# VH-VL binders against Putative dimethyl sulfoxide reductase iron-sulfur subunit B (dmsB), part 20

Target 1, 262 residues: Putative dimethyl sulfoxide reductase iron-sulfur subunit B (dmsB), of Halobacterium salinarum (q9hr73)
Amino acid sequence: MTNYGLVIDQERCIGCQSCSLTCKQENNVPMGQFWNRVLTQGGDHVDTPSGDYPEGGDGGTLEMTYQPTACQHCENAPCVKVCPVNATYTRDDGIVEIDYDKCMGCRYCMAACPYNARVFNWDEPEHRPEDGTGDVAERPQGVVEKCTFCSHRVEDGLDPACVVNCPADARIFGDLDDDDSTVSKYIAEYDTHQLLDEKGTDPSTYYINGEMSPGRPWKSKKLESELDDDEAAKAARRRSGSVENGYDVTPHVPAETAGGDD

## First folded at step 4 (VH-VL)

Design j31 (from j27 with heavy chain V99E E101D R105Y G106P; framework fv_imsidolimab)
Fold by ESMFold2-Fast, scan of step 4:
Structure j31 (fold): chain C 262 residues (1-262), chain A 122 residues (1-122), chain B 112 residues (1-112)
Amino acid sequence: as target 1 above (262 residues)
Amino acid sequence: QVQLVQSGAEVKKPGASVKVSCKASGYTFTDYYMHWVRQAPRQGLEWMGIINPSGGSTRLNQKFKDRVTMTRDTSTSTVYMELSSLRSEDTAVYYCAREGDWLLYPYYFDYWGQGTLVTVSS
Amino acid sequence: DIVMTQTPLSLSVTPGQPASISCKSSQSLLHDDGKTYLYWYLHKPGQPPQLLIYEVSNRFSGVPDRFSGSGSGTDFTLKISRVEAEDVGVYYCMQGTHWPYTFGGGTKVEIK
């Protein structure tokens, strides 16, 4: 049995918000909503640093620690326990999903989630041409939504969009129950921190090298222009679907979605 | 310049324990993971385990798990490998080896200590 | 544990001639992330091992271009296009795809 999880390396995270933006494109998330937010560790919103933090803003006021936050896909999920119609449920692979056909919009799961990871669709979702390629399904009205670990990608053997399009390679996704997986190796080798671990929700998302993790002290991150040929080549190979000087953000269309509405 | 300097050769009796040290210099000690690898006479290299010098977390080869302990002292930039219940088969050169830069997660060993010969004989 | 088998056990090479070393794994080294964590090290007499090749075919910094690695799945090869005196030593392949990390038995390269 697979058990999907995510490790976020806060020392590598540069706060650029590519993970938030690629998530919106991949999943057609409407204007004003985010399934994946980049926060300053401590809960404050993050704006891209400009002029005031010339050395990258890591580890404090001038050196800032970033904390990308989405649904943690908890093993002991309170959102699942409170759902009166069992619309929110945990899959055998550990992904917490919402059955939109069963969701009645009561929002008890939002109140129960200590991570503020859920959004409610009050209005018909607004779709701009730049928010997707037109092949992604419209977001449903009157239901709760959240990060799905890009289950539509994962079911086809691909990593979540936020993982493959992170320019800092700060995200590792895989099977927590496979000792040979990269994500399991990181959890074994690093001192991990789970958000709000005192709540007992048992997140499947782990943080390393952050202020709350007893990992490495902050060090200056190399810019891509400072990488030698070997380092640059390896960094490029970690970006699945990348294009020169950018990322191919075309959303993945599973076979079961092709021709579904037509 | 990166240097890993290990403690000197040791001779132990069967059943004793040995603690080998590896002192790092020339880089930020807590920024790089450290591995231990050994080589017995006329045998190949054998991976023993890894330690994160920052937090002290370890992953050990199951073959040695009940007998090996890896620790570090950040104030002296030193990693330790202690092997207990020594047998004649544990006679080997023991190496510490630094894992490459975390930025690219290379999982390879870019710098090695000079090696420490541990001889187990009565 | 993954067993790494190297052939030959030893070879004697006339300076300037090519050399080839084979490394076979008991199971695929292709990781779920699409990478193959296969490495080549050289252990020279009186020195600690040194990295030559990482991830099958990438030369480490400072390694001469006469060294090349290739392969996929379970079969890997290290080639030296023109062996020089400084290349004497024992060559080891290593896998980092599966825990625990394991090394091949080594191939001793000597000058004729």
Scores: ipSAE 0.000, ipTM 0.402, lowest interface PAE 14.5, mean pLDDT 77

Design j32 (from j27 with heavy chain H35N I50W R59N W102Y R105E; framework fv_imsidolimab)
Fold by ESMFold2-Fast, scan of step 4:
Structure j32 (fold): chain C 262 residues (1-262), chain A 122 residues (1-122), chain B 112 residues (1-112)
Amino acid sequence: as target 1 above (262 residues)
Amino acid sequence: QVQLVQSGAEVKKPGASVKVSCKASGYTFTDYYMNWVRQAPRQGLEWMGWINPSGGSTNLNQKFKDRVTMTRDTSTSTVYMELSSLRSEDTAVYYCARVGEYLLEGYYFDYWGQGTLVTVSS
Amino acid sequence: DIVMTQTPLSLSVTPGQPASISCKSSQSLLHDDGKTYLYWYLHKPGQPPQLLIYEVSNRFSGVPDRFSGSGSGTDFTLKISRVEAEDVGVYYCMQGTHWPYTFGGGTKVEIK
């Protein structure tokens, strides 16, 4: 059986926030909310790409580690345990989902999540220029929401939008139960870790950072874009039919949603 | 100049254990994973597993998992492969092989040791 | 386990003539990342094995341009455009797409 997971390579992450913006576009996330946040190691949200860092000390540039953070899709999820109506549940493939028809808006799951990964939709989403322009559904009111691992995409054999559109190739998604999967090979190679592992939630998201990656010198590290000059092969690898500048910017609409009233 | 130098040939009786060494030089020992591969007479090459010399973690072929132990000594830049409960079919040349410079998701054996013949006979 | 089948078992080649070795896998070596992890190694008499080709068609550093690899899916070929005396040895293909890694049975190349 499939067990979806994600590896985030913090050594590759440049803090550009493409993952956060792509997630908002793919999932029509309202203004003022984030399902996928790029944090500094100190916990502060990054508002801009890293290009304008202040100079440190003797005129040098400050070094900073970025930590993209969304729902971790925990195997032992506290948000599932506290839901009084069983609206939050774990799928057979490991994805933690919310049944919006059952969610009563109590927000106990938000308090239970140690990753602050959940948002609540108090009012009708703020009007945006893109409203009504695409096939992307408006977000429901009065319910809790979070990262879904783009289940609408993975069910159709595509990677999550934040994975496809990371310009630094810092995100690897796949089946944790398949030892041959790219995500499993990364976990074996790079000495990964989980956020707040002392909480016992057993996240399905794993991180690689500079201090936890001995045997992988920074200087010898190569990005996917530097290894492969074949742009067609790179596009095919991302498993996306709609690509702009090597990245998929078109939201995926499942066939059952686009073609009918079912 | 990368070199992998293995220990000498061994003759063992059935039921014994053998420990083969592979001493690395010419590069930073902890920066590269080390694989073990064997070749029995008139048979093809067979992958046994790998060890990460930095942390000591291993990934072993299920066929050998119950009998093989891989370890390393960072002070001597040496990896070890110990195979227990030897049988006549374990007679083979055993090779260590380095995983080349990390290419994203690419694993290949860029340098190999000279091989160690292990003969199991009564 | 993926079975790797090499043909022929042996080749006797006159110096300067071409040689071709086939490698077939029991299932596709195309990984879901879009790459094909197929490798070619040469084991020369009295020397350790050495890498020739990685990911189907890429020559490893220092490998002469007379060596070339091609193929896709389950069918792969290693070609030597002009065999030289130093090319004598046993050639092996290997797949790195699926655990456990598996090798072909080898092709022995000799000079006539």
Scores: ipSAE 0.000, ipTM 0.390, lowest interface PAE 16.9, mean pLDDT 75

Design j33 (from i07 with heavy chain S31D, light chain S32D S96G I97T Q98H L99W L101Y; framework fv_imsidolimab)
Fold by ESMFold2-Fast, scan of step 4:
Structure j33 (fold): chain C 262 residues (1-262), chain A 127 residues (1-127), chain B 112 residues (1-112)
Amino acid sequence: as target 1 above (262 residues)
Amino acid sequence: QVQLVQSGAEVKKPGASVKVSCKASGYTFTDYYMHWVRQAPRQGLEWMGIINPSGGSTRLNQKFKDRVTMTRDTSTSTVYMELSSLRSEDTAVYYCAREAVPYSSSWYRGYYGMDVWGQGTLVTVSS
Amino acid sequence: DIVMTQTPLSLSVTPGQPASISCKSSQSLLHDDGKTYLYWYLHKPGQPPQLLIYEVSNRFSGVPDRFSGSGSGTDFTLKISRVEAEDVGVYYCMQGTHWPYTFGGGTKVEIK
């Protein structure tokens, strides 16, 4: 029985963001959302590596370590346990999927995920005209989404797009239950670790070398209709100035204006 | 004691809208999904949709072609089902029904049964 | 949409005799998570529907042992080992594997 997993080699990773950009193009991920984030040591999301902190001050030299982070496809997944309609489920091959037909947008799975791996599609997806999406379908509205290990590619015998297009060859994908697979040999040969191992989620993603970045504390996400006046004002300020939980927050269009404001 | 109490019978003209209420008591309102199911005279049960009372998110049966809207008011523990552009075929008893297991529970794994039902609201559409 | 077909339309049963109701779905109800979301409800006159069986074969709290559910894939059966006067009503199967949820047409059970 196939059991898909991924090894990320942090010593090879150069923080170039190709994995994030390739994932967006392959899966038609909207502007402002990321299924894969590249974190620095300390947990910060980085779109462009800064990596340049001069020696000579009391601050010393900053060594940069990169940690690509997406859905870990956990064997003991909290997102699966908390989903009331079984929209989030584990496939026989170990891939954690979301059944968009069942997803009600309650976002409990986002609160349960210690990796901040999930995004919510607030409104119709925004796309750039130059996106190379070809015939890739638009993303569904009102549902939660995340990294799928590119199951559409894997089902056709191809590796995930982030694996194929990593210029540093820092990603190895395959069947963890096949001792002869490249991914299994890497796990056996190198000292690997799982992110937030103390949480007991048993990830199918393993990291070689480097240190685990601190986890971001999870915060409840609310629909605009659920916010009181003070919360709404704070949300408006956050949307204008920051990326929430490593994702650019796409403002929710109120129902009163969604169909009337061309 | 868990109870769902629906609003009283309605008589509407074709083209009008009706809004049926369902007031919950005896449990934590925001922890359980709520369904709406109807039954036309001498017909079977027909599922209309489901609402999450916590977030207000819904999944609706497209058979109604955007005529149905489901909302809730957490301050009064009440769900609402509004059906617009009424036709004579919409004459039916409308039920609200609660999922058997709280969706907020970490041990919930898809026991999708509807265990508690409202008494039903008869909506008659006639000229 | 998944179509749910129940047979027969009605059953007239002598008290104490068994009854069997069939429910067929137009597509498999087995979800990729390994569960089959098939439910049975009883609608008695003057009362709202009540849940009898969840996930194919599990009796809901308070449901008598004489009721049993079975089946897999697209073919499901509800059996009543010994029909009693209290069992009169219309029985419905329902699928919850895909949106929208759909009910069977119903089977009326009455005493001979």
Scores: ipSAE 0.006, ipTM 0.491, lowest interface PAE 10.1, mean pLDDT 77

Design j34 (from j33 with heavy chain R109E; framework fv_imsidolimab)
Fold by ESMFold2-Fast, scan of step 4:
Structure j34 (fold): chain C 262 residues (1-262), chain A 127 residues (1-127), chain B 112 residues (1-112)
Amino acid sequence: as target 1 above (262 residues)
Amino acid sequence: QVQLVQSGAEVKKPGASVKVSCKASGYTFTDYYMHWVRQAPRQGLEWMGIINPSGGSTRLNQKFKDRVTMTRDTSTSTVYMELSSLRSEDTAVYYCAREAVPYSSSWYEGYYGMDVWGQGTLVTVSS
Amino acid sequence: DIVMTQTPLSLSVTPGQPASISCKSSQSLLHDDGKTYLYWYLHKPGQPPQLLIYEVSNRFSGVPDRFSGSGSGTDFTLKISRVEAEDVGVYYCMQGTHWPYTFGGGTKVEIK
């Protein structure tokens, strides 16, 4: 069984915000909302350095450490537990989704999310097409939304848009339960961590945060398995235009029956 | 074999910016960290910063504050160092230098030193 | 910043005689990982610098065995057992334990 997860390599992330903009384009996210934000570590403004400073306050190094943050797709998700109508749920493949038909707009899930990953659609969303996705359906009103891991793309065997369009290759997506997947090899090879691990939410998003020692400024590297990919395999994963090809960007919500789901 | 080739000498006015390039050949560009080091006339060596050519992340000497920018282009195996708001004190030979051991190596245990250096680029800041 | 102080400023050596260069850091260069990130470089006239010694005492590939490094904490020494004409240049120590990396002021070695 598939269990989707994401590794974000903060040592490679250059803070260009392509992931945030690509997410808005792919998912027709309305003006003023972001499902995927790139902040400096600790929530500082993107232009404020969060870098390594020498002990004692002498002149040191400056490095912008970026922390892309979206829905973490937690296995022990507090947003799922607080939903009075079970609109927020965890799929068998690990993706946390919202059934918009059940969502009543109470926003308890937003208060429960320690990552501030959820947005609420107060009024009919306004979007300005900037070449591309103007033909995509409007986002629903009166419901909570968040990152879906691009489940519409993933169901077609494609990587999420933010993964495909990261120019730094700082995002690795795949099946956490497949030991041969690139994402699993990253988690095994590098010292990864989860945001707010002490909260016990058990995120499916993992971060590589580099060694801060001057003698070991970065220890992350591309894996052998990534280098084994041929050009055709890379091109397949870079496939864009799922929305342009008429794919429905609304999450697939399985029908519930007396016999259970699939 | 392994070689770093830098751009040619530059003469700039005070307040201008300079962008020095360093083109790598003979090895896997993204497997080795790259440093920038300068030497002003009659002065010693001064470390400016390091770039990871794979992702483009940098760690910069705070002395230069927001005046220095380091970037790379993986398609041309080239690193760049741009220094803005030039002063007479910035007159120096600027070197790019590769770390001796690829960080992708299974035996990389930390900084091994800079084994391959570019030929240097003289930047003169003069009116 | 860590200040790296080299002595002497210059050395004039008869060929075949030994030379010794001292390097002192303003703080200990012992890292929490147990390593000491202290390096020696030689800058010959008309050439870029070249790595001689890494981690205090390890000779880099191709460096003659007449070069040796030693020391710990804040006090380090580079020794040349017999100076050859090709050894003329400016020697620099460098630390990589603390941000930013810093070099010593250099020691010029010349032949008498």
Scores: ipSAE 0.014, ipTM 0.502, lowest interface PAE 7.2, mean pLDDT 79

Design j35 (framework fv_imsidolimab)
Fold by ESMFold2-Fast, scan of step 4:
Structure j35 (fold): chain C 262 residues (1-262), chain A 126 residues (1-126), chain B 112 residues (1-112)
Amino acid sequence: as target 1 above (262 residues)
Amino acid sequence: QVQLVQSGAEVKKPGASVKVSCKASGYTFTDYYMHWVRQAPRQGLEWMGIINPSGGSTRLNQKFKDRVTMTRDTSTSTVYMELSSLRSEDTAVYYCAREAPYDSSWYEGFYGMDVWGQGTLVTVSS
Amino acid sequence: DIVMTQTPLSLSVTPGQPASISCKSSQSLLHDDGKTYLYWYLHKPGQPPQLLIYEVSNRFSGVPDRFSGSGSGTDFTLKISRVEAEDVGVYYCMQGTHWPYTFGGGTKVEIK
């Protein structure tokens, strides 16, 4: 069966924050929240491409390593086990998802996540049309949210937005259970590691640190703008609030698009 | 000066309903969970349920699920607990209590119930 | 529901002497996230309950260091190294690992 996973090549990553910004735009993530953070190896968050960076000379360090961090989509996910209403669950394809209609906002899953990958919507989300696409519903209030591997995109055969829009080609997405997939080959060939592997969560996100990979292959560089009109319209409908992607359909969110969808 | 102030004592007949209020002040009302806990005479503390004041979602003790309703009014920073079909064994002091979060580098956690209301005595008698 | 059993039912303590209260749960309180959600509360006469200890062994802000919590799995202990007059009241353990939250039966601490 399909089992989605992600390889992040830290040797290719340049810390430019494109993955964080594109995730916010694709998923309409409100101001002050991040589903994907770019950390320095050591835990410090990088604010912006033009913002503050760690001291390069401290301790004689000659090279900087970046660690983009989001929900790891763990196969042994504590957030799933702790959810008293089964709102957080693992899909058959390995994606850890939240059923927002079931989520009661108890935040136990946040305490359980060793990656600090979940956010809670205490207030009504700060909606800025320029921060997201016009075809994504506003984020729900009173629930926990996190990276979805852009399930609305992958259901249409597209890679997650952070994968597609990484200028360094540092992210490879695919089916971990397909031995012929690029992610499976990269995990087998390169020295990969999982974050906090001592926690036993068994992440579906792997990091290359040691030897630079060739990066994302051509077949995974599919852009929404390169889809035919039917595929693009279907992707737009999923983003607009289809139950399958966890959003409610609203009268003011576009359900069909033509021309430039992104 | 965080405070939770509850409504006054109530006397009800069996089969009636009671609605207890808890008004919060001195903090951001929607940032903290609110619990309801009761204590019957000569008994210990008993947890009734929790409400998230932000979205209004609740998790209720199954013992009370069919009879208890928890709501809030964000404009007045007030939570409510309504218990219907009252029985003599529902005679108790009812408390609201705030649950405080704490942060760490890897996760958010909870302190437990750090601030409690003064309690509301509900007496159910014939 | 998780049953929380406290012993003893009551303690009479001479001021300045130590006191120890036991709390036993019917199931492990170790959560899948590696935390143990066990809490201790003090209910003084005429006052609402107050939080003393969170997550087994952490003193809440302002709680004197003579209070300490310990334990794991199903067995937990609250210790007061030197009981003072102001410590009189009923002590409750509570678990938050499993729904519904449940309290122990309480331990009354009195001065001799």
Scores: ipSAE 0.000, ipTM 0.413, lowest interface PAE 16.1, mean pLDDT 78

Design j36 (framework fv_imsidolimab)
Fold by ESMFold2-Fast, scan of step 4:
Structure j36 (fold): chain C 262 residues (1-262), chain A 123 residues (1-123), chain B 112 residues (1-112)
Amino acid sequence: as target 1 above (262 residues)
Amino acid sequence: QVQLVQSGAEVKKPGASVKVSCKASGYTFTDYYMHWVRQAPRQGLEWMGIINPSGGSTRLNQKFKDRVTMTRDTSTSTVYMELSSLRSEDTAVYYCAREPYSSWYDYYGMDVWGQGTLVTVSS
Amino acid sequence: DIVMTQTPLSLSVTPGQPASISCKSSQSLLHDDGKTYLYWYLHKPGQPPQLLIYEVSNRFSGVPDRFSGSGSGTDFTLKISRVEAEDVGVYYCMQGTHWPYTFGGGTKVEIK
């Protein structure tokens, strides 16, 4: 069975927030909410500096490193364990989903998530004319929501919107249980880590270290397969159709919802 | 041939900002860090900071804190160093210098330097 | 910040004679990875600085055999076995073990 995961290469990430904005557009996320945030070195949002100015970083230097953070799709997810009505569940493919019909709005899952990855929809969301698209379904009210790995795209053979529209190609998505997948090869070849690994949640999201260190060996680099002038190896990084032009700014509407399916 | 070519000399008034460029050629731009180092008249070399051209990550000398910004443009293989709120003490020759990624090369240190850009801050 | 102290401030050398420059750091430059990130650079008049020695004792490509580096911990030495006219300039030690990188004050070498 497929087991979806994501590698975020922090050495390639330029902090431009395209992943956050694309996710909002693709999933019609309301004003004031984010399913994906780009944080600076100190865990602050990209618009706030990391660490303590003026001493920021170690040894009296300012360090600029970015950490995109969304739902980690944990194998041992505390949000699943605390849900009294089993609205939050883990799919057979590893994606952690919320059944909105079962969600009663108790928010225990938000308190249990160490990544602050969940939002609650109190009222009908405010959408400006330039926000999202009318072609995408409205977000439900009175329920908790989070990153879905764009399951609506993935089910149609496309990569998540944040993966496709990353101008730095800093995100690699695929099947963790397929040793030949690009995502699995990145995890095998690089020194990857998981956020808050001491919590034991076992995330399906892995990070390649973006830390600049004086005199230490730098681990992250292009896969050797990516260096070859080989069209097949280049294509293996991405699913067919979605990344031909690098950017796909049109939200994906699944065939089952096209033509007035709610 | 490996070269780092910097922008020309600048004369600025106190309180102004200056943006110095460093254009790389003859090597893979993203395989090397880029440093900025300055030398004021009759003084020694002073390290300002480092940028990783691949991801744009920086480490800046806190002495310059809110005043220095380092950026790059991968499409033109160019690194920029912007210094704001200029004072007379900022009169110096500014150098860019590359350093190999330690994981890819068996040596460290700034092996290729730009020709230098004289920035003069005077009323 | 790590303070790098060079001695002497300047020296005048008869052509063909040896020269020695000392560099002392305010704390150990031994990194946790077992390496010592101590460098020597030469700044000639009208030219940008050039790398001479990396990691205490390794000559950079193209640097003449007459240059040698040694030392450990906090005490380092650059030696020139036979000073030539082309060796005129200011020599700087630099540490890369700790942020921020810091340079010594420089040693001016002149030919008599």
Scores: ipSAE 0.006, ipTM 0.449, lowest interface PAE 10.3, mean pLDDT 78

Design j37 (from i09 with heavy chain S54K K101R, light chain S32D Q98E L99Y; framework fv_imsidolimab)
Fold by ESMFold2-Fast, scan of step 4:
Structure j37 (fold): chain C 262 residues (1-262), chain A 121 residues (1-121), chain B 112 residues (1-112)
Amino acid sequence: as target 1 above (262 residues)
Amino acid sequence: QVQLVQSGAEVKKPGASVKVSCKASGYTFTSYYMHWVRQAPRQGLEWMGIINPKGGSTRLNQKFKDRVTMTRDTSTSTVYMELSSLRSEDTAVYYCARGSRSGWYEYFQHWGQGTLVTVSS
Amino acid sequence: DIVMTQTPLSLSVTPGQPASISCKSSQSLLHDDGKTYLYWYLHKPGQPPQLLIYEVSNRFSGVPDRFSGSGSGTDFTLKISRVEAEDVGVYYCMQSIEYPLTFGGGTKVEIK
């Protein structure tokens, strides 16, 4: 029985937002919404144009720590418990999914999620005149959505897009129930911590190499990128080099989706 | 504009079942939850459950879970509440009420006219 | 289940006099989003219930300004500044923050 999980190495994470951009490209997430956000964790500031310095510092040396945060795919998920129509559910492989045909958009699950990991797709997506085309997202309307661990990719044996396209290789995905998997070995060898462990949600996402002690919750602050899609793409290219360096922005189309009738 | 029209009064014997209907009009039927609430004579209002007309999924008050079934027919924009193993204590006016959003949670702005179900020998 | 307790059970009011109804919940109805999920309904004889107040203190469209709601946490009050003949009925508070949705026991308002 497979039990998917994710390890994020905070020392390797450089805050480049590629995971957020790649998730948007792979899953056609509209501008203004994020399934994955990059947060700061109570860190000392490096390159602080605002000039704010913590009182307890050395007087000049500052650091920032980043905490990419998406749906944690909790084993004891509050969002599953509060759903009045059982639209949010936990799969046998540990992935927390939303059945869009059952979701009515009541947003009880958003209120229950301590990670702010869920977004709501309004009944009528706004046309975007600045883009010149008026295109709207193809995501389901009137429903709640979140990170799926890219289940469409995972079902075809591929890692989530944010894992594959991380320039810093800060993300490891795999089967937590396979002791020989890379993700399991990292969890066994490193001191891991889970976000808001006092909430008892039992996340399937683990963090390593942060500046805080294992098992202690990080202090976090929202750092939603001010980048629009064009700026995020430009930032990703600057850090990854050319598109020929193996960064593929084409969303995965599952074989069963591209097929016809059997 | 929004209208919920319920089926007529019913008289049933103990042990029978009753199925009350609620026909919706004036809005997109599958875009709003429907709730059922009852009021027994000289008693207060009791919430019975909620149904999602889009997928047909329900959440029922545990007090009624073993006896109540909620269904819908999207072709007629109608929801149904069926209560089995009727007792004299089930004599009540049964209301359907359309859910309305309030921040993260729901409340009821639109109610059906009510269906009196009388259970007597 | 959240238990909603209303007092008094009934009120006999001389026309033009004020009326006050109390509603107490067994746990806080304040959500982390800053909203309090408490509602007031009026059930008049021969009519379905009608919404009076949503989210503690907001009058629903068409509700006269003689009706006001107040309170926080677990203690809530509905006030009618000058009771009129048309205000006769049973008043109910309701919480929607937790399933099952629960109502107070009701307060019957009648004219002397």
Scores: ipSAE 0.006, ipTM 0.429, lowest interface PAE 14.3, mean pLDDT 77

